# Ledger of designs, part 5: VH-VL binders against q9h9l3

Target 1, 176 residues: q9h9l3
Amino acid sequence: PRKMVAIDCEMVGTGPKGHVSSLARCSIVNYNGDVLYDEYILPPCHIVDYRTRWSGIRKQHMVNATPFKIARGQILKILTGKIVVGHAIHNDFKALQYFHPKSLTRDTSHIPPLNRKADCPENATMSLKHLTKKLLNRDIQVGKSGHSSVEDAQATMELYKLVEVEWEEHLARNPP
Key: E = the ipSAE of ESMFold2; O = the ipSAE of OpenDDE; V2 = 0.75 times the mean of E and O plus 0.25 times the DockQ between their complexes.

## First folded at step 9 (VH-VL; framework fv_unasnemab)

Design w2 (at its last look DockQ between E and O 0.87; V2 from the best seeds 0.00; counts 0 for: pae E 5.3 > 2)
Fold by OpenDDE, look of step 9:
Order: structure tokens, then sequence, then C-alpha cells
Structure w2 (fold): chain C 176 residues (1-176), chain A 127 residues (1-127), chain B 107 residues (1-107)
């Protein structure tokens, strides 16, 4: 069995009018929720919008931030060969300019048994916040100070663990 | 034995194109990033382009001086990295080295270096 | 771009001498710096990676130190085969950049 990690990224706005989402923080936790990686990341382009209320990123966090080049190298070394769990994880991979093999990817925003367990439509895209509240009875992303990528990554892993056995069996029978 | 062998260099006029090739042997080619580094006669080293391992997305990066003109690519089935050079300029005259890019992490310290170099292939751009 | 400034550009030395080469970055590159040796008519060879780690097969008389903006390559006792050019290179940020080089010549 492969090792499993969960990832969550925070993005800032770059490019024209800040419409480009650039990686500004990445958090990775192991199966037990232990933090493996948590770094502020400096985008290659000028930051136009910190999106602080959502990202939690402030200008001061970028002063000693790890440049994207270095961070990407570090992160990819962590992810390689592992099952990577995330929520709407395609956004994280896009920001990393990296796409993990589909067979080794678990997106908690697209797991029907997870939605079913939360009394949600199986084919609906539910937020991490909602699923976490319903299934873990925990409030995340509270307040206006921005998200905690560590907290989100941990929640994502815990959610997946609820349906891990069932979903892994399903994937074994129906490989992507 | 780990080896890189460049080819494709030659004399060309400004504005013309040239395609360099680098054939790798003795190691699992697809696992490594590959770089091109050039050295003008009697001058220092200048990084030109990099292509990452396909396992990491095969992303490419270029020096500003060659962006839009040069294209780095790879064929892992043949263990070859290429440098397509278009719109060549006199300042592109140099010995072009193919290099293997190694990457690893110890703790959170990232190591990236060029540990294998070819002998180079000479590109001369002259009217 | 991150500018790498090497000093001196050239140095005359004798066998057995202690030789010190400095590389300064225009901004902090933490420890993301490599040193290469290039002999005339040959391709560069990796000596030191990550500022202070000795590449396998490289003699122990070579050492690297520094972090942030100031780095040093030291040859504790210069040997005949050490007469060559030396280059620092940062990989902290794209584009990758090399120092201007230092030529170690025989006195």
Amino acid sequence: as target 1 above (176 residues)
Amino acid sequence: EVQLVESGGGLVQPGRSLRLSCTASGFTFGDYAMDWVRQAPGKGLEWVAEIDSEAYGGTTEYAESVKGRFTISRDDSKSIVYLQMNSLRTEDTALYYCTRGYSDVEGWKLYEYMDVWGKGTTVTVSS
Amino acid sequence: DIQMTQSPSSVSASVGDRVTITCRASQSIRSYLNWYQQKPGKAPKLLIYAASSLQSGVPSRFSGSGSGTDFTLTISSLQPEDFASYFCQQYYWYPLTFGGGTKVEME
C-alpha cells in the first residue's frame, strides 16, 4: 500500500486585475494529520490581490516566503509516489503547475459515498466546510482572517478516512 | 557509464534555425530534468533552458535572452533532449552543453545541481 | 534576475597555497548555490552543491561555505590539477544564473 498525504493550497491573485491564481501557501499532512509541509510561497509574478479574507495571506507573509521554484521542488518530492488527497484538488495541482496521476489522486469533492454519508446528493459538489461540519462536527474556515491550509488539509484527510475502505475498493474495481 | 553527447552544432547565418540534440546513456533518462548551458568563446557560463522530468510535468523554463526563439523538448523513449533554436543571432554563438539536472530534498533543503555534462556542441552564428 | 558576482576574476597562486573565491548574490539565495570547476577545453564539473556539500569524488581540500548573499569556495592546499576556472551558480530563482567565473592561474 502506498503512503497517503493530504494537500491544501492558498492562492493569491496575480496577472491582469489579479485574476490569475498563484500559489502562496501550501500545507501537506500525513495520514495521521501530522504536518509534513507548511510554507508561504512567493509567486513568480507580482501579487495584485492577496485575497486575504479567504487566503489568509498578507504582504508580510511574503517577505521571507519560499520562492515558487524552490517550493514546487520540495512539494513534488513529497507528493511523488503517494496517494494525494485533496478537496477540489485540481485547483491545487494547477497552481503547482503539476498534475498527479489520476490513479493516485483522491478528490473529496468528487466522492459519492462521502456525499451520501453527509446526506447530500451523490453527484453534487459540496464544500469542504460543509462536509467537515456534517461529518466531523467541526467548524473550519471560521471568521474573516482567512483559511488555514493546515486545518483544511487535516479535515480533508479525516473526511477521506471515513470512506477510505469503500472508495478504495470501488477504485480497485473501477480504475480511473 | 553515465554519458551525454551533444550534436547538431554548426555554422549558420543570422535568422536561421538550428536544432541541437543530446543523447543520454547510462541512466534512467526520464527521471531527470535536463538543461542546456552555453558558453561564448572566452566567456562564462550562461543557462539557456530547462525541461523537467515528465514525472513532474515536463515543465520548461528559458532564459530571457532566448524566450520565444528557443524550444527545449525531450523524447524519453530515445533518451534525447532537444534544443530548437530559431531566429538565431550572433550573440547566440557559443559552445552548447547538455546537462543532467539532479534534484533531491534532505529535510526541507532542496538540492538542485548539474552533475553530468556533455562535451558540448559548437554553434556559430555569423553573416 | 539574481546577479552573481565573483571575486576575484583571476588569482595567481602556487601549489600548496590556500585559495579563496567569493561569490556574492544580489539578493538572498539562502543556501541554494553550487560551485563548478572548469578546466581548459573541458566541460564544467560539479564541486560543491547546496553551498557546502561536497560532491562525491571531489577532494576534501575543496570546501564551500556561506548563506544568504555571501559564499566562499576554499581550496585549502592548491594542487597542480586545480588550476582552472571556477563558477558559482544559484538555483534559488529563475533564470538560473552563474557567477562571472574565477580563473586560478599558476604564479
Scores: ipSAE 0.536, ipTM 0.846, lowest interface PAE 1.1, mean pLDDT 94
Fold by ESMFold2, look of step 9:
Structure w2 (fold): chain C 176 residues (1-176), chain A 127 residues (1-127), chain B 107 residues (1-107)
Amino acid sequence: as target 1 above (176 residues)
Amino acid sequence: EVQLVESGGGLVQPGRSLRLSCTASGFTFGDYAMDWVRQAPGKGLEWVAEIDSEAYGGTTEYAESVKGRFTISRDDSKSIVYLQMNSLRTEDTALYYCTRGYSDVEGWKLYEYMDVWGKGTTVTVSS
Amino acid sequence: DIQMTQSPSSVSASVGDRVTITCRASQSIRSYLNWYQQKPGKAPKLLIYAASSLQSGVPSRFSGSGSGTDFTLTISSLQPEDFASYFCQQYYWYPLTFGGGTKVEME
């Protein structure tokens, strides 16, 4: 199946006190984990807080970053018409100023069968790091240099594959 | 075949409102961004507002000169884009064009342009 | 906002002349620039997109060049139907902005 992609984004702080989250990196991988897109993105407003501890974004990454308007156009062309997998994916779509059709959206933070496989409460919101460690025996987001959106997108796709058959059947019976 | 037809222009007093409509035909309306561009008599072109397709989030953007006074919207079921113009000023006097926005990516280069234009509808704001 | 400055504001030319119109952006817009032609009493028509790409049906005497802040539209041999106004337009950042226009008129 090649009509499915996984996305992960990193945000920086803009607006008053750096409390607004603005897109500063986006990575998209295909079903096999091959990187389709990975760019640093320059927000349309002043960066107040790079949030480097979590985002991995530094001032040097912004020097040649793609403007948000252009990056958004590129990203949305990749996402259009595809099943898009993400973790807490609402935040990614919000940062893109975009709503993907619910029927084509898969959120690994809200899949009860995935939580069940991890021996977690079915309706709990589980972190990507926790699910990846428990179900794939992999450590992601290691160290103090921040997250890798490529690594996170790849992990998200592999997690979805663990429940893909069951969850796709569930969605067919229970259309969103 | 592809056609954009503007309507709703007219003579109005400053401070009043008008709603422009643009009826589209000959293409799949919902796939395209739509813009309003105006041209004051004897002057150049000024971009006014844009509404993206719903597939790309339906986002709106405005020129600073109209922000807060004008609202762009679309009804994809009727293939119509609207421009609600409130608190009109004499400097809003212009021929208002409706445009279709083309967008695509090639080699990671995004290209966007207004590929279809209507004939425009005239708005005159005067005492 | 990105300001687009066109020069000259008008050009008097004869059929067969080479005409060059320039457009300068107030900051880099890389190659995210379009050129439109507008004949009197008519709506604008796209000529060049992405700085240098010729729109389908546009004669090859039209060419565009430039990147960054400086852009040029060239008409290699002016024809009677080319007497018109020409506008550049950037799409790098919102708001979208047009240049002030260049009127090419018969001498």
Scores: ipSAE 0.162, ipTM 0.754, lowest interface PAE 5.3, mean pLDDT 91
ESMFold2 (binder alone), look of step 9: mean pLDDT 91; pTM 0.936

## First folded at step 10 (VH-VL; framework fv_unasnemab)

Design x1 (at its last look DockQ between E and O 0.59; V2 from the best seeds 0.00; counts 0 for: pae E 14.3 > 2)
Fold by ESMFold2, look of step 10:
Structure x1 (fold): chain C 176 residues (1-176), chain A 127 residues (1-127), chain B 107 residues (1-107)
Amino acid sequence: as target 1 above (176 residues)
Amino acid sequence: EVQLVESGGGLVQPGRSLRLSCTASGFTFGDYAMDWVRQAPGKGLEWVAFIDSKAYGGTTEYAESVKGRFTISRDDSKSIVYLQMNSLRTEDTALYYCTRGYSDVEGWTLYEYMDVWGKGTTVTVSS
Amino acid sequence: DIQMTQSPSSVSASVGDRVTITCRASQSIRSYLNWYQQKPGKAPKLLIYAASSLQSGVPSRFSGSGSGTDFTLTISSLQPEDFASYFCQQYYWYPLTFGGGTKVEME
């Protein structure tokens, strides 16, 4: 049986006008919510907009941040061969410049049984904050300091556990 | 014995294309990143392009001077890395080395270097 | 891009001399720096990786030091086979960049 991890990333703005999203923090937790990886990551390009309101990233975090090339190698070594759970996870993989096999990818923003448990339309894209409040009775991403990728990764894993048996059986019957 | 053998160099007019090949032997090719590095006559080394192993996404990177004109690719079944060079300029004249990228993670720190180099293939861009 | 400034561009030395070569990065690269040796007509050969780690098969008279932006390669007692060009190379960010090289030549 394959091991399962959850991932969450925070982005800053690079490129012209700060419109390119570049990875600046990544957290990975195991099935039990234990932190396997949590690093601030220095993008290869100049940061134009820290996006602090949402990312929680400030200039001081970049002083000792792990460079993207190094961080990517560390992260991909953890992800390889595992079921990876995330929320809107294609954004995380895009930021890592990485493709993970669809058969090993779980996206809590697009799991119909999870939406159904939350009394949401089964085909809607639901925010992590919304699902976590409805299904786990927890408030995440609270305050003005931005998101915590550790908190978000842990919440994502707990959400998946609510539907894991049903969804894994569904995927076994309906391979992507 | 680990070896890299470059081929496909030659004399070519500006604006034309050329494809370099690098044949690898003596190691599990698919596990390694590969680079191209060039050296103009009497000059220093200039990194040209990188391609990662497919296990790490097969991503590519390019020097600014070649971006949009050169394409690195790999065929793991044949143990070959390619450099497609389009819109060649006289400034591209150089000896082109194929290199194997050694990478390892120690204490979650990734480090890498070019541990095996070929003998190079000469590209001359001149009218 | 991270510029690597290497000095001196050349040095004349005699067998037995201590030779030091410096390499400066335009921003911190921590310890993510390699040193290569290139003899005339030959491909480069790795000497030092991760700023200070000696590659296997490289004589112990070679050593590397430094972190952040300033790095040195030292040859403690120059031998006849050490007359060559030396290049630093950072692997902190893309694009990968080399220093301009230092030619060590016989006085």
Scores: ipSAE 0.000, ipTM 0.509, lowest interface PAE 14.3, mean pLDDT 88
Fold by OpenDDE, look of step 10:
Structure x1 (fold): chain C 176 residues (1-176), chain A 127 residues (1-127), chain B 107 residues (1-107)
Amino acid sequence: as target 1 above (176 residues)
Amino acid sequence: EVQLVESGGGLVQPGRSLRLSCTASGFTFGDYAMDWVRQAPGKGLEWVAFIDSKAYGGTTEYAESVKGRFTISRDDSKSIVYLQMNSLRTEDTALYYCTRGYSDVEGWTLYEYMDVWGKGTTVTVSS
Amino acid sequence: DIQMTQSPSSVSASVGDRVTITCRASQSIRSYLNWYQQKPGKAPKLLIYAASSLQSGVPSRFSGSGSGTDFTLTISSLQPEDFASYFCQQYYWYPLTFGGGTKVEME
């Protein structure tokens, strides 16, 4: 069986008017929720918008942040060959400028059985916060300090574990 | 035996184009990033371009001195990395090395180095 | 760009001598520095990676040290085959940059 990890990234705004989402933090946890990676990351471009209320990223976090070049290398080494679980994970991969094989990707924002379990429409895109509250009875992304990517990654993994057996069987019968 | 063999160098006039090729053998080419490094006569080494493994998205990077003029690409089926050089300048005159970029992580440290080098191909840009 | 200042540009030494080459980065590059050896008419050869890790097959008389901005390559006892040029190279950030090189010559 392949090893499984969950990833969550925080992005800041770069480029003109801060509309470009650049990786500023990445957290990776294993199947048990143990943190394998958690680093602040320095984007290659000037940060225009920290998006702190959402990202939790502040200027002080960038002082000793890992350069994107280095961080990307580290992260890819962790992800390679593994099943990668994330929520709306296409955003994380985009920020990483890396696309994991679809067959090895699990996006908890697009798992109908998970939505069904949460009494949500199967084809709706539900937030991680909502699913976590509904299915795990846990509050995440609370307060004004922004998100915790570690917390989010852990929640994502826990959510997936609820439907892992069913979904893996489905994928086996219906490979992407 | 792990080997890189560059070709395509020659004498060209400024403004002309040239395409360098580097043929790899003895290793799984597609698993490795590749770089071009050049060395002007009697000078030091200058990094030119980088192309990642396809597994990592095959992203590319360039030295500022060649951005917009040079294009690095690869054909994994042939184990070849290319350097398309357009709008050549006299300052592009150099021996061009193809290098294998090794990447690994030990602990929290990323190791990236060029562990295999070709013999190089000479590019001379002169009017 | 990260500037790599290598010193000295040349050094004359004899067999058996201790040779020290320094490389200074314009900013901290942590330990993301490699050392290469280049003999006349030959391609560079990797000696040290990640500032202090000896590449496989490289003699133990070669060693690297340093972190942040200051790095050192040391040849504990210079051998005849060590007369060559040496280059440091950072991979902390793009563009990758090399030091100017140090030529180790026979005294």
Scores: ipSAE 0.368, ipTM 0.812, lowest interface PAE 1.6, mean pLDDT 94
ESMFold2 (binder alone), look of step 10: mean pLDDT 92; pTM 0.928

Design x2 (at its last look DockQ between E and O 0.02; V2 from the best seeds 0.00; counts 0 for: pae E 11.9 > 2, grease 19.4 > 18.9, placed apart)
Fold by OpenDDE, look of step 10:
Structure x2 (fold): chain C 176 residues (1-176), chain A 127 residues (1-127), chain B 107 residues (1-107)
Amino acid sequence: as target 1 above (176 residues)
Amino acid sequence: EVQLVESGGGLVQPGRSLRLSCTASGFTFGDYAMDWVRQAPGKGLEWVAEIDSEAYGGTTEYAESVKGRFTISRDDSKSIVYLQMNSLRTEDTALYYCTRGTLDVEGWTLYEYMDVWGKGTTVTVSS
Amino acid sequence: DIQMTQSPSSVSASVGDRVTITCRASQSIRSYLNWYQQKPGKAPKLLIYAASSLQSGVPSRFSGSGSGTDFTLTISSLQPEDFASYFCQQYYWYPLTFGGGTKVEME
């Protein structure tokens, strides 16, 4: 079986009016929730909006942040060949400017059995926070300090584990 | 044998266009970033452009001196990387090398180097 | 841009000599530096990557050291085939930049 990791990224606003989402932190955990990677990342462009309330990113975090070029290489090395679990993971991959194979991607925001288990519409896009509360009875993304990408990655992995067997069987029968 | 072979160089007038090609063989082309590096006569090396692996998004980067004029692209089915050069200037005169950008990570150390080079193709921009 | 200042621009040496080439970055590039050798009429050849890692097939008389802003390429005992130009290159950030080069020539 392939190794499995979960990823969560935090983005800041760059470009005109801060509308461009740029990677500012990336956390990767293994199947057990152990942190494999957790770095602040310096975007190549000027940060216009730290989005601190959501991202948890502050200016101070960028002082010794890893340049995007370097961080991206490190992250891609970790992800390569693995099953990558994430929530709304297309945003993470977009921020990374990376295309992970669909067959090796698991997006907890698009797993009908997971929504069903949470008494949510199967085809609805539910938040990580909501699913985590419903299924894990845990509160994440609490407070005004912003998200913890490590916490979010861990929650994502735990959520996936709830439906892993069922979903992997489904994927085996219905390859993306 | 791992090999890169450049072609497409020549003599052109300023303002004209030229497209360079680099054909790769002996390795899985699509897994690697590719770079163009040029060297003016009797001068040092200057990085021109890079295109990443398609698997990693195929992102492109350019030297400021060529931004807006040069376009790097790749055809993985043919194992070819291209450099479309528009609005050529006399200062673009150089030997253009195609290089393989290899990325590796050991621990927390990133290895990113150009370990394979072609023989180069000469571009001369002159009135 | 990160400027790479390489020194000396040229050095005359004899076979058996210890040759030292320095590369200084305008800002810290940690250890993200490569060294290349270029012989006349030939393409560059990778010698050292990650500041101090010897590329496969490169003789052990070549070594790289340094981190941050100051880097050194050393040829412990210059051989006839080592007469060439040498370039440092940073890959810490875009644009990728090379040093100006050092020509090692026969005294």
Scores: ipSAE 0.015, ipTM 0.615, lowest interface PAE 7.6, mean pLDDT 92
Fold by ESMFold2, look of step 10:
Structure x2 (fold): chain C 176 residues (1-176), chain A 127 residues (1-127), chain B 107 residues (1-107)
Amino acid sequence: as target 1 above (176 residues)
Amino acid sequence: EVQLVESGGGLVQPGRSLRLSCTASGFTFGDYAMDWVRQAPGKGLEWVAEIDSEAYGGTTEYAESVKGRFTISRDDSKSIVYLQMNSLRTEDTALYYCTRGTLDVEGWTLYEYMDVWGKGTTVTVSS
Amino acid sequence: DIQMTQSPSSVSASVGDRVTITCRASQSIRSYLNWYQQKPGKAPKLLIYAASSLQSGVPSRFSGSGSGTDFTLTISSLQPEDFASYFCQQYYWYPLTFGGGTKVEME
């Protein structure tokens, strides 16, 4: 049986008008919600828009942030060989410039049994905030001071646990 | 529970002024952007103005058709958003809705939508 | 300003029909598009956000698709309560703009 981790990332805006998303924080938790990694990450490009109201990233966080190349190496070492759980996780992998095997990837934004438990359309893309409120009776991402990637990664793992047995059986019957 | 109530509409001659108010209840008003959207009789929706939460500096934006004539403002202590409408024109005749703007970011996706609407207040500009 | 062009302006349909409404942006808005429903004498109600995400409490017969400049709202099997006007709205860049609306009528 493979070990399982959950990942969440926060992005800042780079490129013209700040419309390109670049990695600026990454948090990884284990199955029990213990933090394995939580670092601010310095993008290799000029930051145009910190997107602070959602990302929680401010200029002071970048002063001693881990350079992207180093952070990527640390993160990939943690992810290798593990089942990685995330929410809209393809964006996290894109920000890491990384491929993770599909058979080892779990995306809580598109798990039909999870949507069903939340009384939501099975094929809809559901927000982490909505699922967490409906299924865990918790409010995350409260206010406009920014998201906590640790909080979000922990919530993502707890959501997956609600459907883990059913979904792992589904994937065994329907391999990627 | 969550409610927006507009007031201050009426009949006014061109060139005159009106001030609309929107009173919010049932939510933490200061956390939200607030918008005005209007609908002329028998026509579609037109966004008019937006004011962001004070946490982000209370930034304002306006439709080009009203810029320089209308001013949006908010009083978070009273949970009220205002629309000061100066130099009114016949084409400003409409039902004016107050709306709550929800704006969130999940990874690469920006969500911005108007999830709560008032019933509107009617402004008629005619001579 | 980003212009949003909806078509058709109206459609007559029966209960059970599949209804498709389109919205075209004058420039790319990526997926920054919402759909609203408005019944006569009522304020608009959010149906779809971010082009394809269904708002909580909205029936699964509603779906949204598209990106860039071309977007579609589909009602897979029209119900009596779905006779209303529908508006797209972009939030990519200020000013925020709505499409002209599509009235879905019983006939």
Scores: ipSAE 0.000, ipTM 0.496, lowest interface PAE 11.9, mean pLDDT 87
ESMFold2 (binder alone), look of step 10: mean pLDDT 90; pTM 0.924

## First folded at step 11 (VH-VL; framework fv_unasnemab)

Design y1 (at its last look DockQ between E and O 0.07; V2 from the best seeds 0.00; counts 0 for: pae E 10.0 > 2, grease 19 > 18.9, placed apart)
Fold by ESMFold2, look of step 11:
Structure y1 (fold): chain C 176 residues (1-176), chain A 127 residues (1-127), chain B 107 residues (1-107)
Amino acid sequence: as target 1 above (176 residues)
Amino acid sequence: EVQLVESGGGLVQPGRSLRLSCTASGFTFGSYAMDWVRQAPGKGLEWVAEIDSKAYGGTTEYAESVKGRFTISRDDSKSIVYLQMNSLRTEDTALYYCTRGYSDVPGWTLYEYMDVWGKGTTVTVSS
Amino acid sequence: DIQMTQSPSSVSASVGDRVTITCRASQSIRSYLNWYQQKPGKAPKLLIYAASSLQSGVPSRFSGSGSGTDFTLTISSLQPEDFASYFCQQYYWYPLTFGGGTKVEME
């Protein structure tokens, strides 16, 4: 079977008024939750807003961060040919300037069986924090230290495992 | 062709309310922030409010002069941005323009900002 | 708040003249500055974005320069259709603010 990874990214604000989300950290874990990649990434443009409360990114993290072009190459090499799991994953791919094949993409914010397990409306968009608390009995994204992309990627993989058999069978019958 | 058409202006007494609407066409409305800018008769331009695209959380910002009285909102299914104007004052008298703000294009690109404007709708607040 | 101070407030000029309008920000706005043209009874029209980038369809006689706090709009050879009001606007941070305007009028 095709190897599966989970990805999570943290963004900082670039562009006018810090409006644009630019990649500043990326974590990738394998099926077992082992870290395959975890780097701070230096955006190619000026950081206007570190968004530290949510991103966990501080100026110090950027001192030795991997330049975006190099980091993107490393990340895409890991993602190529794999099923990639994420939460609201289009934002991660947008920040990477990349679109993964839909047939190999799994978005835990849009899986009806997962919402059903959480006793949520099947078409609702649920936060990673909510799903993780409800279905895994864990609190993530706690306090004012910001999100941990490793923690979030690991939670995303564990959430997908709860519906993996059902959802993979559904996708095999209904290819995107 | 990209167009913005405002409506809902009129003559009202101080303390009353109005709701302005701006109907957009010719572009992917949901991908843009939207702004209101006003111009009092014979005066300069004053930014009033902005609402971000849903991709940026649909957050709102207001000029201090209208904060707490005006509310900007959007309906992406209808391609309409609204300005709910409560507790109107005589200094709110102006031509109100709807204008297109930032797109949600990721970094590395230059942004045109307020590149498309409507013709405006007139609000007159008088005793 | 970032205040935008525009000068002069008006210019009397003839067709063919070079017209220069300045805009000063109370703090650095990097290059996040627009220039607009507004004719009486009309909506503003974007001329220059990002301090120096010419908007599509705008004649090359218009140019913008500057970065940080000091910015200039130049009309190299004034045409009859250029008699209008011009204003700058920063979009670096909230609240978004406009300069007071410069009216370019026929001598």
Scores: ipSAE 0.007, ipTM 0.546, lowest interface PAE 10.0, mean pLDDT 88
Fold by OpenDDE, look of step 11:
Order: sequence, then C-alpha cells, then structure tokens
Structure y1 (fold): chain C 176 residues (1-176), chain A 127 residues (1-127), chain B 107 residues (1-107)
Amino acid sequence: as target 1 above (176 residues)
Amino acid sequence: EVQLVESGGGLVQPGRSLRLSCTASGFTFGSYAMDWVRQAPGKGLEWVAEIDSKAYGGTTEYAESVKGRFTISRDDSKSIVYLQMNSLRTEDTALYYCTRGYSDVPGWTLYEYMDVWGKGTTVTVSS
Amino acid sequence: DIQMTQSPSSVSASVGDRVTITCRASQSIRSYLNWYQQKPGKAPKLLIYAASSLQSGVPSRFSGSGSGTDFTLTISSLQPEDFASYFCQQYYWYPLTFGGGTKVEME
C-alpha cells in the first residue's frame, strides 16, 4: 500500500473584492498524525480579507510567510505518489492550483460509509467539525481564533482511518 | 546524452511573429519544467517564460516584458517545448536559450535550477 | 520584481587569485539563489544551487555562501578555464531574475 498523508489548507481573500481564495497556510500530516509540513504561505496578490474568524490567519502570520511559489513546490513534492486524504479536498487543490490523481485522493466529505457511521445521510456533505465530534468525540474549530489546519488535518486522517479498510476495498472493486 | 536543441530563430520585422522550438532528448521530458531564457547581444541573461510539468499542472509563467505577446507550450509526446512570439519588438532581439528546469525537495527545501541548456537560437527583430 | 544587483561588473585577475563576486537581492530571497558560469560563445552552466550547494562535476574551488539578501560566489584559486562571465539567479518569486553578470578576465 502507498504512503498516506492528510492535508488541510487555510485560505484568505484576495482580488478586488476579496472573493478569490488564496492559500495562506497548509498543513500535512502522516498516517500517525505527525506533522510533515506546516507553513504560513504568502499569496502572490494583496490580501484583502484575512478571514481570520475562519482561517485563523492574521497579518502578523504573513511577515515571514513562505511565498506561494516556494510553498507550492514543496507541497506538491510531498503529495506526489501518495494517497492524499482531505475534507472537501477539492478546495485545497484549487488553492494549490493542482489536482491530485483521483485514484489517489480520499475526500472524507464524500465517503458514504463514514457518514453512515456517524448516523448521517450517506450522500450528504457533512462538516469536518460535525464528523469529528460524532465519531471521535472531539471538538475542533472551537473558539474565536479560527481553524487550526494541523488539527483539522489530523482529524481528517483519524476519520478516514475509521473506514479505511472498507473504503479501500470498495475503491479496489470500483476504481474511480 | 541529455540534450536540448533550439530552432526557429531568424530575422523578422517588428510586429511579425515567430515560433521557436526546443527538442529534448536523453531524459524523461514530461517530468521537467522547461524555461526560455534570452540574452541580447553583449548583455546579460533575461528569463522569458516557464512551463511546468503536466504532473504539476502544466502552469505557465512569463516575464512582464513578454506577457500577452509570447506563449509557451509543450508537446510531451514529441519532447518539444515551444515559444510562440507575436507582436515582436526590436528589444526582443536576442539569443534564445531553452533550458531544463530541475526541481527537488530534499528535507523539504525546494531546489530549482536550470541544469541543462541548449545552444540557443538567434532572433533578430529589425526594420 | 526582485532585483538582483551583482558586483563587480568586471574583475581582472591572475591565475591562482582568489576571486569574490557578490549578488544582492532587493528583498530577502532566503537561500533560493543559483550561480551560473558562461564562457564566450557558450551557454550558461550551473555552478551552485540553493546558495551554497555545488553542482555535480563542478570543481571544489567554487563555493557559494549567503542568505537573505547578500550572496557571494568565491573562486578560491582561479584557473585558466575560469575566465568567464558569472550570473546569479533567484527563484524565490516570479519573475525569475538574474544579476547583471560579472566578467572575470585575465590581468
């Protein structure tokens, strides 16, 4: 089996009205939850909205942030060849301007067995916070300081591990 | 042997178009970013454009001086990178090098450099 | 854009001399800097990457140092084949930018 990592990204608002989501932090953890990567990232465009209440990103975090060019290069090398687990991961990939192969992608927001285990509709899109509470009895994304991408990535990995065997078997029989 | 061979240079009038080609051999072409770097006569080096590997999205970047006029593209099946140059100006006169962009992340430190260069193809824009 | 200021523009030296070339970035580029050598009528050749890493096949008399904004290429003992132009190049941000070059010529 391939190595597995979980990724979570935080985005800030850029563009004329701050409607463009730009990568501002990325965290990657391994199967055991160890942090492989955790960097604040400086977008190539001026930040209009830090979205701090959600992202946890503040202006001070950008002072020594890794430029997007460098960060993207680092992150893509980490992800290459691995099974990448994330929650609503298409947003992370979009922010990275990169899309991982579907066959190597695991999106915990679209795993019916996971929803079933949480007594949720199988085809519903549940939040990471909700699933984490239901299945791990853990509170994440609490407080007013915004999200922790490391915490979210770790939670995502733990959630996937709950259904890993079943889901990997399913994917083997039904490759995307 | 790893090799890059540029072609397509020549003499053109301002406002005209020219298409440069760079044929790669001796390595897995599709795995590498490719760059164009030019050098005006007796001057220094100027980066022109880059196209990333398809594996990393195949994104393109350009120098401000050529944005909107030049287009970099690649055909991995042929191991060729192209530079379509439109609306050429006298200041575009230069020797155009094709380069291989190597990328590595040992210890998560990003190394990027141009480790293979062609011999170049000369572009002269003159009335 | 990140401006790369290279100095000196030219230097006269003799075989055996220690030659030092400096490159200054308009802003910090951490260690994301490369050095190239270009001999007359030839394409550039990579010497140093990541500010201080010697490219395979390059003689040990070449060394790179520095981080942030100030970088140095050193030739400990100049050899006849080292008379050439040298360029620094940053890859911290797009656009990629080169220094203006330094010509090392015979005294």
Scores: ipSAE 0.733, ipTM 0.895, lowest interface PAE 0.7, mean pLDDT 95
ESMFold2 (binder alone), look of step 11: mean pLDDT 91; pTM 0.930

